VH-VL binders against 2-C-methyl-D-erythritol 4-phosphate cytidylyltransferase (ispD). Designs and how they scored, part 13

Target 1, 229 residues: 2-C-methyl-D-erythritol 4-phosphate cytidylyltransferase (ispD), of Wigglesworthia glossinidia brevipalpis (q8d223)
Amino acid sequence: MINHPEIIVIFPAAGIGKRMGYKYPKQYIKIKNKTILEHSISLFIDKIYVKKILIAINKKDYWFNKLSILKNKKINIVIGGKSRTESVISALKFVSKVDWVLVHDAVRPCLHKNDLNKLLKVINISPFGAILAAPIYDTVKKSYGNFISHTIKRNKLWRALTPQLFNLKILINCLKIITSKGEIITDESSALEKCGYKLNLVHGRSDNIKITYPEDLNFANFFINNIKE

## First folded at step 3 (VH-VL)

Design g09 (framework fv_roconkibart)
Fold by ESMFold2-Fast, scan of step 3:
Structure g09 (fold): chain C 229 residues (1-229), chain A 119 residues (1-119), chain B 112 residues (1-112)
Amino acid sequence: as target 1 above (229 residues)
Amino acid sequence: QVQLVQSGAEVKKPGASVKVSCKASGGTFSDYAMNWMRQAPGQGLEWMGYIIPIFGTAEYADKFQGRVTFTLDTSISTAYMELSRLRSDDTAVYYCARDEYSGYEFDYWGQGTLVTVSS
Amino acid sequence: DVVMTQSPLSLPVTLGQPASISCRSSQSLVESEGNTYLHWYLQKPGQSPQLLIYKVSNRDSGVPDRFSGSGSGTDFTLKISRVEAEDVGVYYCMQGTHYPYTFGQGTKLEIK
């Protein structure tokens, strides 16, 4: 019947970011009358290849109940863990009957459809997965305390973005291995790397920013307006 | 801005095959699913299936499965519909139309290709 | 297969008068995500079909505001508030909720 891949999208959103200085999680900050989380979800919600969207929230989260998009039955809330990895693992317990999963930051509202489409094409050429990434343009310095140790050659250096695309079984197995060894990772692709899998880099737009500091809100506001034009 | 241009009319004998092309201009070819429909003379529209460029996968309506094949040539932004073992009741205008993966809202259609199957 | 039934199949209308076309589905068209994939197309004589209304009630770009769509579940209506000569053609409803995707039989709108 269905001859295209079906994909589940996971948003780890259980973190309480302190860098923004707000009294509530940063994904609930509003831009143009919608939360950052709602903007991040919007690209996926109507896609025929998206089977479900799983949002891993903190057990103390009381803001998600007020979001109108939760009326959409495709969206399911799960309780996350104390770390990004634990939140993704918690969401994966509710994933079945798909071969592919996307993990996307809840605070990256500026993803373009062209980048998502480029990433998804990797399903045709890789059994493992891929990540969106952007090249580093600035000169990179290795530090030693407050001093410059040396300049790092920036050729071959990439900023990891999201979404990140994974074969479901491989992701689950790699996360189990990493967790059993007590290793810490900052993104899901690191788990596959540590397990020896080679993931594809997909060149994404530099305006696919992560909202980390208050000044990022002005950039996000500008980029979101341009995307919706 | 977006245009879908189909190949010209074809006349075929029963048992033959026909291959209709649909060339897209404007927009990124891979951003859209390409749907195929047909319309027999004086009759209504019938959905045949679609092909999804980003996955290289095709879905066929049960009535046509086994006889129809959808393919792509991304280098020339062209989709193809090949229908085999033609019967006289396959005489119809065949249309391609695009959708943005969002629920089969066919916002742009090709001009149609008349395929006549007669002895 | 979901059967789409249009009524009437032939619709003679006087210029300037309103017209209404009914479309009924054999099953609910509400998808699990809450969207209703019911669309209306117009095929003018000798032309390809063109999208008029998508997802029940949204007008496609360039479609005059005299066209409106409404309905829910299994019962849908396309209305033209004041019929003009250029509205002549065959109107089709189409569902994209259940595989295989199906069209109604078509309603031929003619001027009396």
Scores: ipSAE 0.272, ipTM 0.686, lowest interface PAE 4.7, mean pLDDT 86

Design g10 (framework fv_iluzanebart)
Fold by ESMFold2-Fast, scan of step 3:
Order: structure tokens, then sequence, then C-alpha cells
Structure g10 (fold): chain C 229 residues (1-229), chain A 121 residues (1-121), chain B 107 residues (1-107)
């Protein structure tokens, strides 16, 4: 019936964000009267091609029930796992009837719609998927304990961002293989890389920051105010 | 201010081809869907279909599948509705619609002024 | 396809009176229902979406209610500018479908 791709968006949100020093998960910190999670979801919720948004939360999460986003029909809550990867795998158990999934960090509220559009265009040219990424500008040092081992040539080095876009069947298969080997990955694209798939790099904005430390809230507040048409 | 500007009224004969346009302005929306609605003289609204420019795919209501072509050029934020061979029954006002900046939970909340198409022998 | 049926076909009310317009879906559309106003010679204007949420700039006298298959649009105190045809539309399932419209005549 529907000819255009339909996409399910997964937000792994089962972490408690210990590095922020807060009493509750960092995605529930508010900026401009909305939680970081709500800001991270906002680009996807009104898109006609987004079929569902799956949020993988911690089983001990008592803050989610207070959010107004629960009223939206697209929002579905699933119980995550002990790691980011387990949370994504948990959410994937509820994914059906789509060929494509996006995985987006619950604490990246500054995604620009032009970056999302560039990423989604990959569906027209790749059967596998792509990630948003930004080039590294600073000189990079490899450490040995507290000492500098050497300088790494930064040409061809990229910071992986999210969203990350995947063909659903390929992602599920690669995650099964990685999990069966007991390997831990820090992003979902690593699973496809280990399975031999070539993913596209899509150049994204440097202000698509991940809120990791308290000072990031000031940057996020500034950047959110500048995300407009 | 967001504005949808549709092309001007058309008067055509049966069998002629026609392409009408719907141009978005008042901001840089690059990922909105554009819907098309027909209103025959003195009748109600009929949903025709929509297009998502970033994918290049059009969706049609079953009654309009094969009767008309919906396309878009995202670089100029313009959607098109095209007939290869017009019929007298295509006489109607045609509206386009898209999402506004203060987006609701509803994708097609901002409407163009309409294009009147008259097909007569 | 989901068939939307509006009633009454025409409604004549005096300024200041309450008007209630009904919309029925042939199967459940949850709360995915919008109401539009169309004045003579003009494009439709969104009034309500999600069955009960007023669109930006819409006066408080307009309110929507309902869920599932039965929906109502209420205008609490009709003004002369409220002369128009009102359409409901479901967007729960594709193809999206409109009701046939209710014409509101202000005496």
Amino acid sequence: as target 1 above (229 residues)
Amino acid sequence: EVQLVQSGAEVKKPGESLKISCKGSGGTFSDYAIGWVRQMPGKGLEWMGYIIPIFGTAEYSPSFQGQVTISADKSISTAYLQWSSLKASDTAMYFCARDEYDSSGYEFDYWGQGTLVTVSS
Amino acid sequence: EIVMTQSPATLSVSPGERATLSCRASQSVSSDLAWFQQKPGQAPRLLIYGASTRATGIPARFSGSGSGTEFTLTISSLQPEDFAVYYCQQYNDYPYTFGQGTKVDIK
C-alpha cells in the first residue's frame, strides 16, 4: 500500500548517565521546558515516514511516566538491557514490517533536519546503511598511561555521530553474530563493519553534540535555539 | 511566514497534458511531505496523494492511481501534479498542503490557495 | 478505505448560538481526526487535529472531542465569520479520507 520507506527509530535510553552526577537519568534533564529525550525525539515524531519510535528504558526507570510524549501514538516503550547494544537488541524484537531502522542517542538533542535528510537519502543508493559523522579537527595523541605515545595522523579520522541508518535484516543478523561471539561494541555500525559490510559516511554538523558532561547543557541550550527552518 | 504558492488557473481541452505546481516559501523546509487534494465544483474534499521529496516516492489514493502523476523537485521546494491526458471529469480546484513550522501532530496543516483546472470541449 | 460521514448536511444558526457538528468513521481512527474550515472561495484552514487539539491561532470557541468512531466539533458562540463548510478528515489509515462536509449558515 505505502510505497515510500517506512522507518522505525530506536532510542537506547536505559543508561543512567553517571558522568553527569545527577540523581536521575540525564535524558530527563530539562532544556527550555522539555527534557533532553523529548528534544532528541522531536525531529522524528511528526515525520510521516516514521512508523514508530521505540524507546528502550531501564527497568528501574520511574521518570518516563511523567512525560507528555507518552500520549503520542508513535511512542512505544520497551525494556532495555544492561548495555547499549542489549537495549538496541531488545527494541529490535518489536520491529516488523519495515526495511529500515534509525538508531539515535537519547542525549543528542541538537540534530539538524538537513543532516537527517542527507542520511535518509542513502536509502536511495545503498542496501546496507550509513552513519552521520564529523571530521576530527584537533591533533590526536595516542596515550601510554599518562604519557604521549605519538601523534595520530587525523586525515581520514571521523567522529561517529547518530542517527545511524541500517537495513533491518542486516542489522539483526550482524548483531546476532556479534552477540554469539560475546563481543562488546560501542555503536551499531561496528556490528556491520565486523560482518564485512561497507557503510556510507555522511558528513554531519559538529553541533550535533552528545550530552555527556554538565557543561554540555550550555552548548545544547545554545544549539537548540538555532535549530530552525 | 510559511507560504504555499500554487500555479495559476488553467483552461484545457480533453486529451491535453497539464502540469501544475506548488512552491513552498517562508523558510527552508527540506523534508516535509506535500499532499494533494481535489475539490470538484460544488463537492467536498478528496485526498489524492502525497510525495516525500527526499525519497522521491509518491503515494496515491486508489481512485487516483494511474490517473495522475505526483512529483517534486526538492532543490526548489516545489511539488507537481501532472496529467498526460485530461478528461472533463478532471475539472476541479486542486490544493496542495504541507507541514507548518509550528508543527502539529498532523503533517498537512498548511494549505496552498488552490489551482482551478477547467477541462471543457 | 475508511468512510467518513458528517451530520447534519446543513446547519442554520444565529450568531451567539452553539453549533455542534458530528463526524463518524466506518472503523476506528483512534484520535487521528482533523477538522477543517472552508469559507467560500478560500482554501481549507485547519482548526483541530488529534481530535481535540486546536491549531495555532484558532479561537477558543472551537473545540473538538471524541475518539474511535464518533467525533464532534463544537463552536460555543457562533460569530458571523464562522459561516463556512466544515470537513472532518481521518489520517489513521491510508488513504486519508474526508467527510462530505457540513455547511454552517449564519442567519
Scores: ipSAE 0.441, ipTM 0.767, lowest interface PAE 3.4, mean pLDDT 86

Design g11 (framework fv_iluzanebart)
Fold by ESMFold2-Fast, scan of step 3:
Structure g11 (fold): chain C 229 residues (1-229), chain A 119 residues (1-119), chain B 107 residues (1-107)
Amino acid sequence: as target 1 above (229 residues)
Amino acid sequence: EVQLVQSGAEVKKPGESLKISCKGSGYSFTDYWIGWVRQMPGKGLEWMGIIIPIFSDTEYSPSFQGQVTISADKSISTAYLQWSSLKASDTAMYFCARLEYSGYDFDYWGQGTLVTVSS
Amino acid sequence: EIVMTQSPATLSVSPGERATLSCRASQSVSSDLAWFQQKPGQAPRLLIYGASTRATGIPARFSGSGSGTEFTLTISSLQPEDFAVYYCQQYNDYPYTFGQGTKVDIK
């Protein structure tokens, strides 16, 4: 039984992936005979409360059309922009008849369903939204060039993860304000923060990793096995 | 230092199979796409297809779908173009070229492999 | 597929003169347009990419311009080594396509 309303999931997937050292989008790297993107989509595709999945791709993306997952009626492809924010805004133009959206990184295939369920329960307690986050346990140093400036106390410090959950109208309004000011943001929750909204923080698993560097592929391959039960 | 070195000229009869090679050196082979281009005698350049070596994934121009197979062996930094059954109309110079995704075009080219198909 | 059309087919120019080569796309290719030079018996050489950016080592006399469907390659003062066939090529949409070539010949 659904204990929250229907949602739309947005994947900004127009990035070039140069941090992997490869000259093509990293979401098309295969793990266990499926692309990273397919693993990430699979986290949501079978959920009855997911009305649509919008994937914002680069206009030069030649690989998406080879994925059989495109045959699913829940999936709509949109052309993204030159930044993550522009890609999300592009996808938001196709959102209708829902009050809530999730934004999820196309290269986070290791999300556990319990973390997603915890996040979605926030719809019943917050008018604005929430993000998954994991606490920082490592000693954190602030740098100055190649030198240590000082140690940052890690209490109250969290790593922002995705999915990130937002009230649709509030997200659209905040992104328009941030874009009109020419401000740069690194995640969507930053837009709401800059607009004065307080988001809930939901403790998520540390194995919900973002595949950014080639070594992350080994961890993702291992952690994906823990999701398939 | 970046080089693409292709295999030598081939003389074949119609119906014979053929596999030609393109070896990359002086760069990280899997970080670039390899394209194949045909040039028939006295004519212009025709794009045949590409391989993304890290995926071993290929795309062909519609004119070459089913006519040729493109492959690569990452362990020896070599791309291949192959025919199961050659035709006289396959007589041409074949070039390989390195492609940077989503920024540049073919920046380094092999010297070409001349393929002659005659009886 | 996007059809690339070059004009003229042959251009006769004396050394030191300006050469202007045209390339037209059947639909917009934005600025995803490259120019290549090919001399007899040699592989093509990249001259220009992104419609107007010179490749490494290419002399300043070569310049590219245009966007969308109309593109031009200009050689401001033709040198003896510049007599060759020139090809435009779009990489905006798959499959990539070349023009038929313009031969720059000595007058």
Scores: ipSAE 0.000, ipTM 0.423, lowest interface PAE 15.4, mean pLDDT 84

Design g12 (framework fv_iluzanebart)
Fold by ESMFold2-Fast, scan of step 3:
Structure g12 (fold): chain C 229 residues (1-229), chain A 123 residues (1-123), chain B 107 residues (1-107)
Amino acid sequence: as target 1 above (229 residues)
Amino acid sequence: EVQLVQSGAEVKKPGESLKISCKGSGGTFSDYAIGWVRQMPGKGLEWMGYIIPIFGTAEYSPSFQGQVTISADKSISTAYLQWSSLKASDTAMYFCARDEYYDFWSGYEFDYWGQGTLVTVSS
Amino acid sequence: EIVMTQSPATLSVSPGERATLSCRASQSVSSYLAWFQQKPGQAPRLLIYGASTRATGIPARFSGSGSGTEFTLTISSLQPEDFAVYYCQQYNDYPYTFGQGTKVDIK
């Protein structure tokens, strides 16, 4: 059992997916007869504590209306922005009556329920939030152009994953501060960090992969099979 | 330029159905949300709800949930507010307003307003 | 839902004088507060958003201030065309909520 209040889940899904080499956004690529986006949504849609799922799409998205999952009353579509941050901000405009939000990548269909449960328990111990993360095992190099500058010590280094869990009011205030400074962030936790908030790291599975390149589809297909069993 | 044009005044009896419209121009209709606001005679403004026309996604204020239906037809750039059975207490001016939620931080969300539709419900 | 309370209900001011209108939120709305002007028979007109930013085309005599729960609209030198009802609205939490209005009568 998870002892926490209702939440809203946000999917930034306004990216065009050019890196996959397809003419349409990568979240609409199918694995086992469902789109990557549908697999990612399925992680949350049956949870009683999920009040709403907000999906921020590109205003030129013509593929989303083909998905039967849109018939679910928990799902609301919002028009996103040109960046991940703008898409999350657009979705936050429509969040009400909850204190906590999750932000999850639309192209991370391999999240295990136990990792989600571990993350949500942080609501009982942190006023600010937490992220799923996995430790770095590979040797890490800092570059200077096309050359190696030096090797970075990998102990205490973590790969940020999603979902990322935030107190709603704190997230909104931090995103406003970061946006007003014109600063670029690659995940939402960076906004809270820059505002001086301490977020918890929750150790998540390394097979919670982000589908970025065509090669990742083979791994996602394999890991989705393992989750089902 | 940017305009919201609402349908004309309506006079109805209790129990009748009604659908009023808000037609957008001066911008791509699918790029913005349409909100609805009620103003009862001599009273203030009340937020009713909004719709995102591109997908028909609507949200309601709790006091209006189940009382009205908000819908849109993006092919004719028109949003609608509908009652299945009017009551005398529905007598009011109804305004529509638009925003562009693409850039939440650039300003206020609902900065363009229609002229209003007066709905009178009397026996 | 956040309750917005405006004061006074009515304000009588001579042309050229300063008018000060207050708006209070039942809980913090940060700076997500807008002010509207409504003249008889007209739709509301946005004056100020973000508590203190004037909307495009709004005269400099209109200014807003405040944050959190207490907000003020000031009209520094009231003109005859400023006779209207003024509403505050929070847009920090859904549902968006309006104050009940302050009617400004030119004495």
Scores: ipSAE 0.000, ipTM 0.413, lowest interface PAE 15.8, mean pLDDT 82

Design g13 (framework fv_iluzanebart)
Fold by ESMFold2-Fast, scan of step 3:
Structure g13 (fold): chain C 229 residues (1-229), chain A 119 residues (1-119), chain B 107 residues (1-107)
Amino acid sequence: as target 1 above (229 residues)
Amino acid sequence: EVQLVQSGAEVKKPGESLKISCKGSGYSFTDYAIGWVRQMPGKGLEWMGYIYPIFSDTEYSPSFQGQVTISADKSISTAYLQWSSLKASDTAMYFCARDEYSGYEFDYWGQGTLVTVSS
Amino acid sequence: EIVMTQSPATLSVSPGERATLSCRASQSVSSDLAWFQQKPGQAPRLLIYGASTRATGIPARFSGSGSGTEFTLTISSLQPEDFAVYYCQQYNDYPYTFGQGTKVDIK
């Protein structure tokens, strides 16, 4: 029995960028005989409170049909847009009969169950939402061209992670507002911040990494082994 | 297991049309792209293009764009390579090959179709 | 657009000896590099993908290395069945391009 309402999970996966140096979109690179996308989805697929999983893909993405996870009735493919924001907006058009949505990066395969549970408990205490985040321990420098401008005090700085949890109606309204202004955002929580909503930070594990460069695959391989074993 | 079986050798005259085939079996045909590769007599390999059968989306090498048409019929798991008007310079062995996203290209190949164009 | 250059054009090796084949890309292809073997009258056979990963069923004597623009295929102890033409292919960008091939001849 769940003590919070049903949710829908959105994976923006319309990027076809080659930062990893591969012809295929990076979410389709395999670790231990499963794609990064399949690892990222795996924590959600068996959860009774997850009503649907929406994966927003590029219209010229011909790799997703090979994935065995598509046999699962919870998984629906939608066509995304040219940006992350457009892809999330596209997926939101297919969300119904829930008050809450999660947005999770298609290339974060190392999420732990306990972090997800901590995030979802926010539904009982916040009307707006929350994000997983990890504190910054490294010294942070503000740049000015190729030079150091100054050191930023890191004791108040957090790395934004995913999943990010939102009240559906508020997220839709905020995304419409920022899109109408032509503003660019790098994550969905920025839309609520720009609309004046205060989101909770939920302290998550630092090994919940995003795979951006080829070296990240080695770390993901190691961290996935620790989750599965 | 997985097989790509190509149509038999063809002997044609310049100006004639031709359509050769590549039939996949032992796998889900629509889940893989089919690429076409030309090998002229005594020469190396040239990629011509591919088709993703599920959407009938094609991509061509610039040197073959407008020279050939690639198509597929999902109901019979068959890809095609077609010329509207053959030239003597089209004389070559033509291979089809299966393309996948899991980290390698062209993992299974057809046996090849020899096309000879002469007067 | 991306030009693949193989060297040498022909390599003469005795059975049991090591063969080393080179492939150079005109621009970085990261690790999106495959090696194929072709014997007379046969279709090409995939040996290596991702610059260094052996395809299923390929003997351990075949190994690949390199990244970016310079790649090597090594056959550690050449067998009689290994006398063939070898092609490198980049799949980092369209159009896919092959090298001109290296012919591995006996003695």
Scores: ipSAE 0.000, ipTM 0.420, lowest interface PAE 16.8, mean pLDDT 84

Design g14 (from g01 with heavy chain A33W Y50G D99S; framework fv_inotuzumab)
Fold by ESMFold2-Fast, scan of step 3:
Structure g14 (fold): chain C 229 residues (1-229), chain A 121 residues (1-121), chain B 112 residues (1-112)
Amino acid sequence: as target 1 above (229 residues)
Amino acid sequence: EVQLVQSGAEVKKPGASVKVSCKASGGTFSDYWIHWVRQAPGQGLEWIGGIIPIFGTAEYRRKFQGRVTMTADTSTSTVYMELSSLRSEDTAVYYCARSEYDSSGYEFDYWGQGTLVTVSS
Amino acid sequence: DVQVTQSPSSLSASVGDRVTITCRSSQSLVHSEGNTYLSWYLHKPGKAPQLLIYKVSNRDSGVPDRFSGSGSGTDFTLTISSLQPEDFATYYCQQGTDYPYTFGQGTKVEIK
């Protein structure tokens, strides 16, 4: 049909979110009668440029079978690893025939279409990739125990969000290098940074929140309403 | 409010080229596909092609391949269709129309007002 | 290409009449995602086409409830339960399931 980039979307979802106080993974908590995972997937499922959606789950996950959305032909379940990075690496073993991959947090249900579109335009200007990010507005303090050590200058400081967009071959190579050196990373862009690649920052909305604590559910419920207007 | 506004009527000689514009307002321009559909006098609707503005990629119906070009300028929210090597049978009203990006071309929910292109010697 | 054929090519009707237009595709219009992309449009001379029905049976926003769509697979129907003066127009079905996208030949609804 039309020649356009084909993209695979990876959701690392093998973690158990104990900070929520629930006995099951936090991505299966419901907001407006749909799971957080279903909300996070919903923006990608009908996109013509999305070839497949890979969800990396824990081998002991017994809840994914209850979600009807996972019967969609675009969605493939893979077994993740012990960490976020190992789960992404596991999913990458099933990726082929695309030049680009998106990695998105399974518990960020508040992504706006406009932010996704801004991120995807980077394919026209960068061979490496980009991340969504939001600037830090609050005064930042470095602590020493229970005391303030000093104030950190917050200008030029950004919060990394997802999705994060990568050239597939470069991502695989950088993750192999970082893993072989035993280095710790908290997001996939860190692997490219440590390999010397320059990634673009794409200004994203601050309401693209990651659900980590119970109070985040109230914020997510409010923000999801704003997306669908 | 979503609105598609096209350029004005054109009169061309056989063998010439014509370029029609379609400017979108309301909503996010990059969130949808823009298609071109024509209607010749006394005939039905005919799909010509479509463009994905975010990627600048276009697809054309086979009979127009090689003489139609579609382009997008995201800074001005405008899509263009250029048709070359014009023949008398290209005389028609040309419409731009929008479809949702998600499924690319399954329905056309908003249409431009139409541009009459007349090809005569 | 998926061919779409309408019947009849024209019909004469009076205000208040029930009008039925049919559309047949050469192949099933069920997309791999499970949706069926068949739409109906109303077209009047000098005006842009207007979407009436999408995905077989869903009425577009602002479209009167006298318009309804039905069908499955390859056979589809547009029904106008009680024809109004503004409904005298040409109607087109369109498939969006497979490239290239194709329209039916049109059905002209004329005053009796």
Scores: ipSAE 0.006, ipTM 0.524, lowest interface PAE 9.6, mean pLDDT 85

Design p01 (framework fv_daclizumab)
Fold by ESMFold2-Fast, scan of step 3:
Structure p01 (fold): chain C 229 residues (1-229), chain A 121 residues (1-121), chain B 106 residues (1-106)
Amino acid sequence: as target 1 above (229 residues)
Amino acid sequence: QVQLVQSGAEVKKPGSSVKVSCKASGGTFSDYAMHWVRQAPGQGLEWIGYIIPIFGTAEYNQKFKDKATITADESTNTAYMELSSLRSEDTAVYYCARDEYDSSGYEFDYWGQGTLVTVSS
Amino acid sequence: DIQMTQSPSTLSASVGDRVTITCSASSSISDMHWYQQKPGKAPKLLIYAASSLESGVPARFSGSGSGTEFTLTISSLQPDDFATYYCQQYNSYPYTFGQGTKVEVK
């Protein structure tokens, strides 16, 4: 019996990356001779408190078997679902006896270890969980079609990042409730919010970017050069 | 380049306690396991336990569970091992050690210089 | 607990000799290290994951084996290699070491 927290890390990676304009999943695009997925995994693979890494892939994914890292004993490949949330739910079916789960975007290769450590410390003070987030500095406009409706006050507004940290039992219960009601969520923290749980907000770096469009590759290459070989 | 520097040698009487420190510099401290290993004079190596500083919770070899207390102070990047109810059999060099892997599978291993603890009347 | 037993406990050798040290585990393991220790010094990692050579360690050192039987080989012994060698398993808790093999001058 282990005394320290043991954590499962889930990467929802079943998306095909249509926004990138490629005919293969964007997590397999290479930066500095490693795939975006390999960069995203790298902070977790060598940690003694990470029990398993679950990667939820599309059932028509023909590229994962080319990555030698995915044969590591800590890494389990599972078949994801039609949405990000369904992929996370699919992966949760394979979770071993742990109390905590991290959900991290497969296409956020620029996470700093200090941000991860700040997030993990929440385990010491919260029974529910936390997310990394960054403040909004730009003026925010509410739209009405293609027109500006009004300016939104940006104080107290944050961009949700990943990783997101959850008590495993609470996450499973909240996702079950949300899916039973047919509600749509865009991140896992939304499920706990809708169930009434108060999550901690942990201030993370703004260079922890999500690669969504081709131009994001240039930013990711620059940021990775500052933190990785 | 990670460096581990331990506190100096100590002489203790039976029944007392000793607290050995291990200060890390160069790399990240908080999210890697810091192990403690001892070696009695002319004997082999014996694993005591480890701590993961960000959680503040330690794992122990069952043989040391009621004898050793491992702690860490993230503000000073220092790990500690306290040994209670000292007996002559606890005379040993105590080492702190830490390892890490990169994503390509290379292992890096770092050891402190060792702290001699002598238990005598 | 997994017991690690080394053979021989002591070995006398001359510079240029091929030296082989054996480590036997009481149950099947995949994760094991080989360490070198000189008097008054902390152990130094030579081999990790049974057969992977640590960075900066001379190519004359090699590790082999699987399951319960592992070997450390020094292909051509150098003066710097007279030391005590330990195997260690990190497959399960508690982590355990072999009793050591002292390689001394003949």
Scores: ipSAE 0.489, ipTM 0.799, lowest interface PAE 3.1, mean pLDDT 88

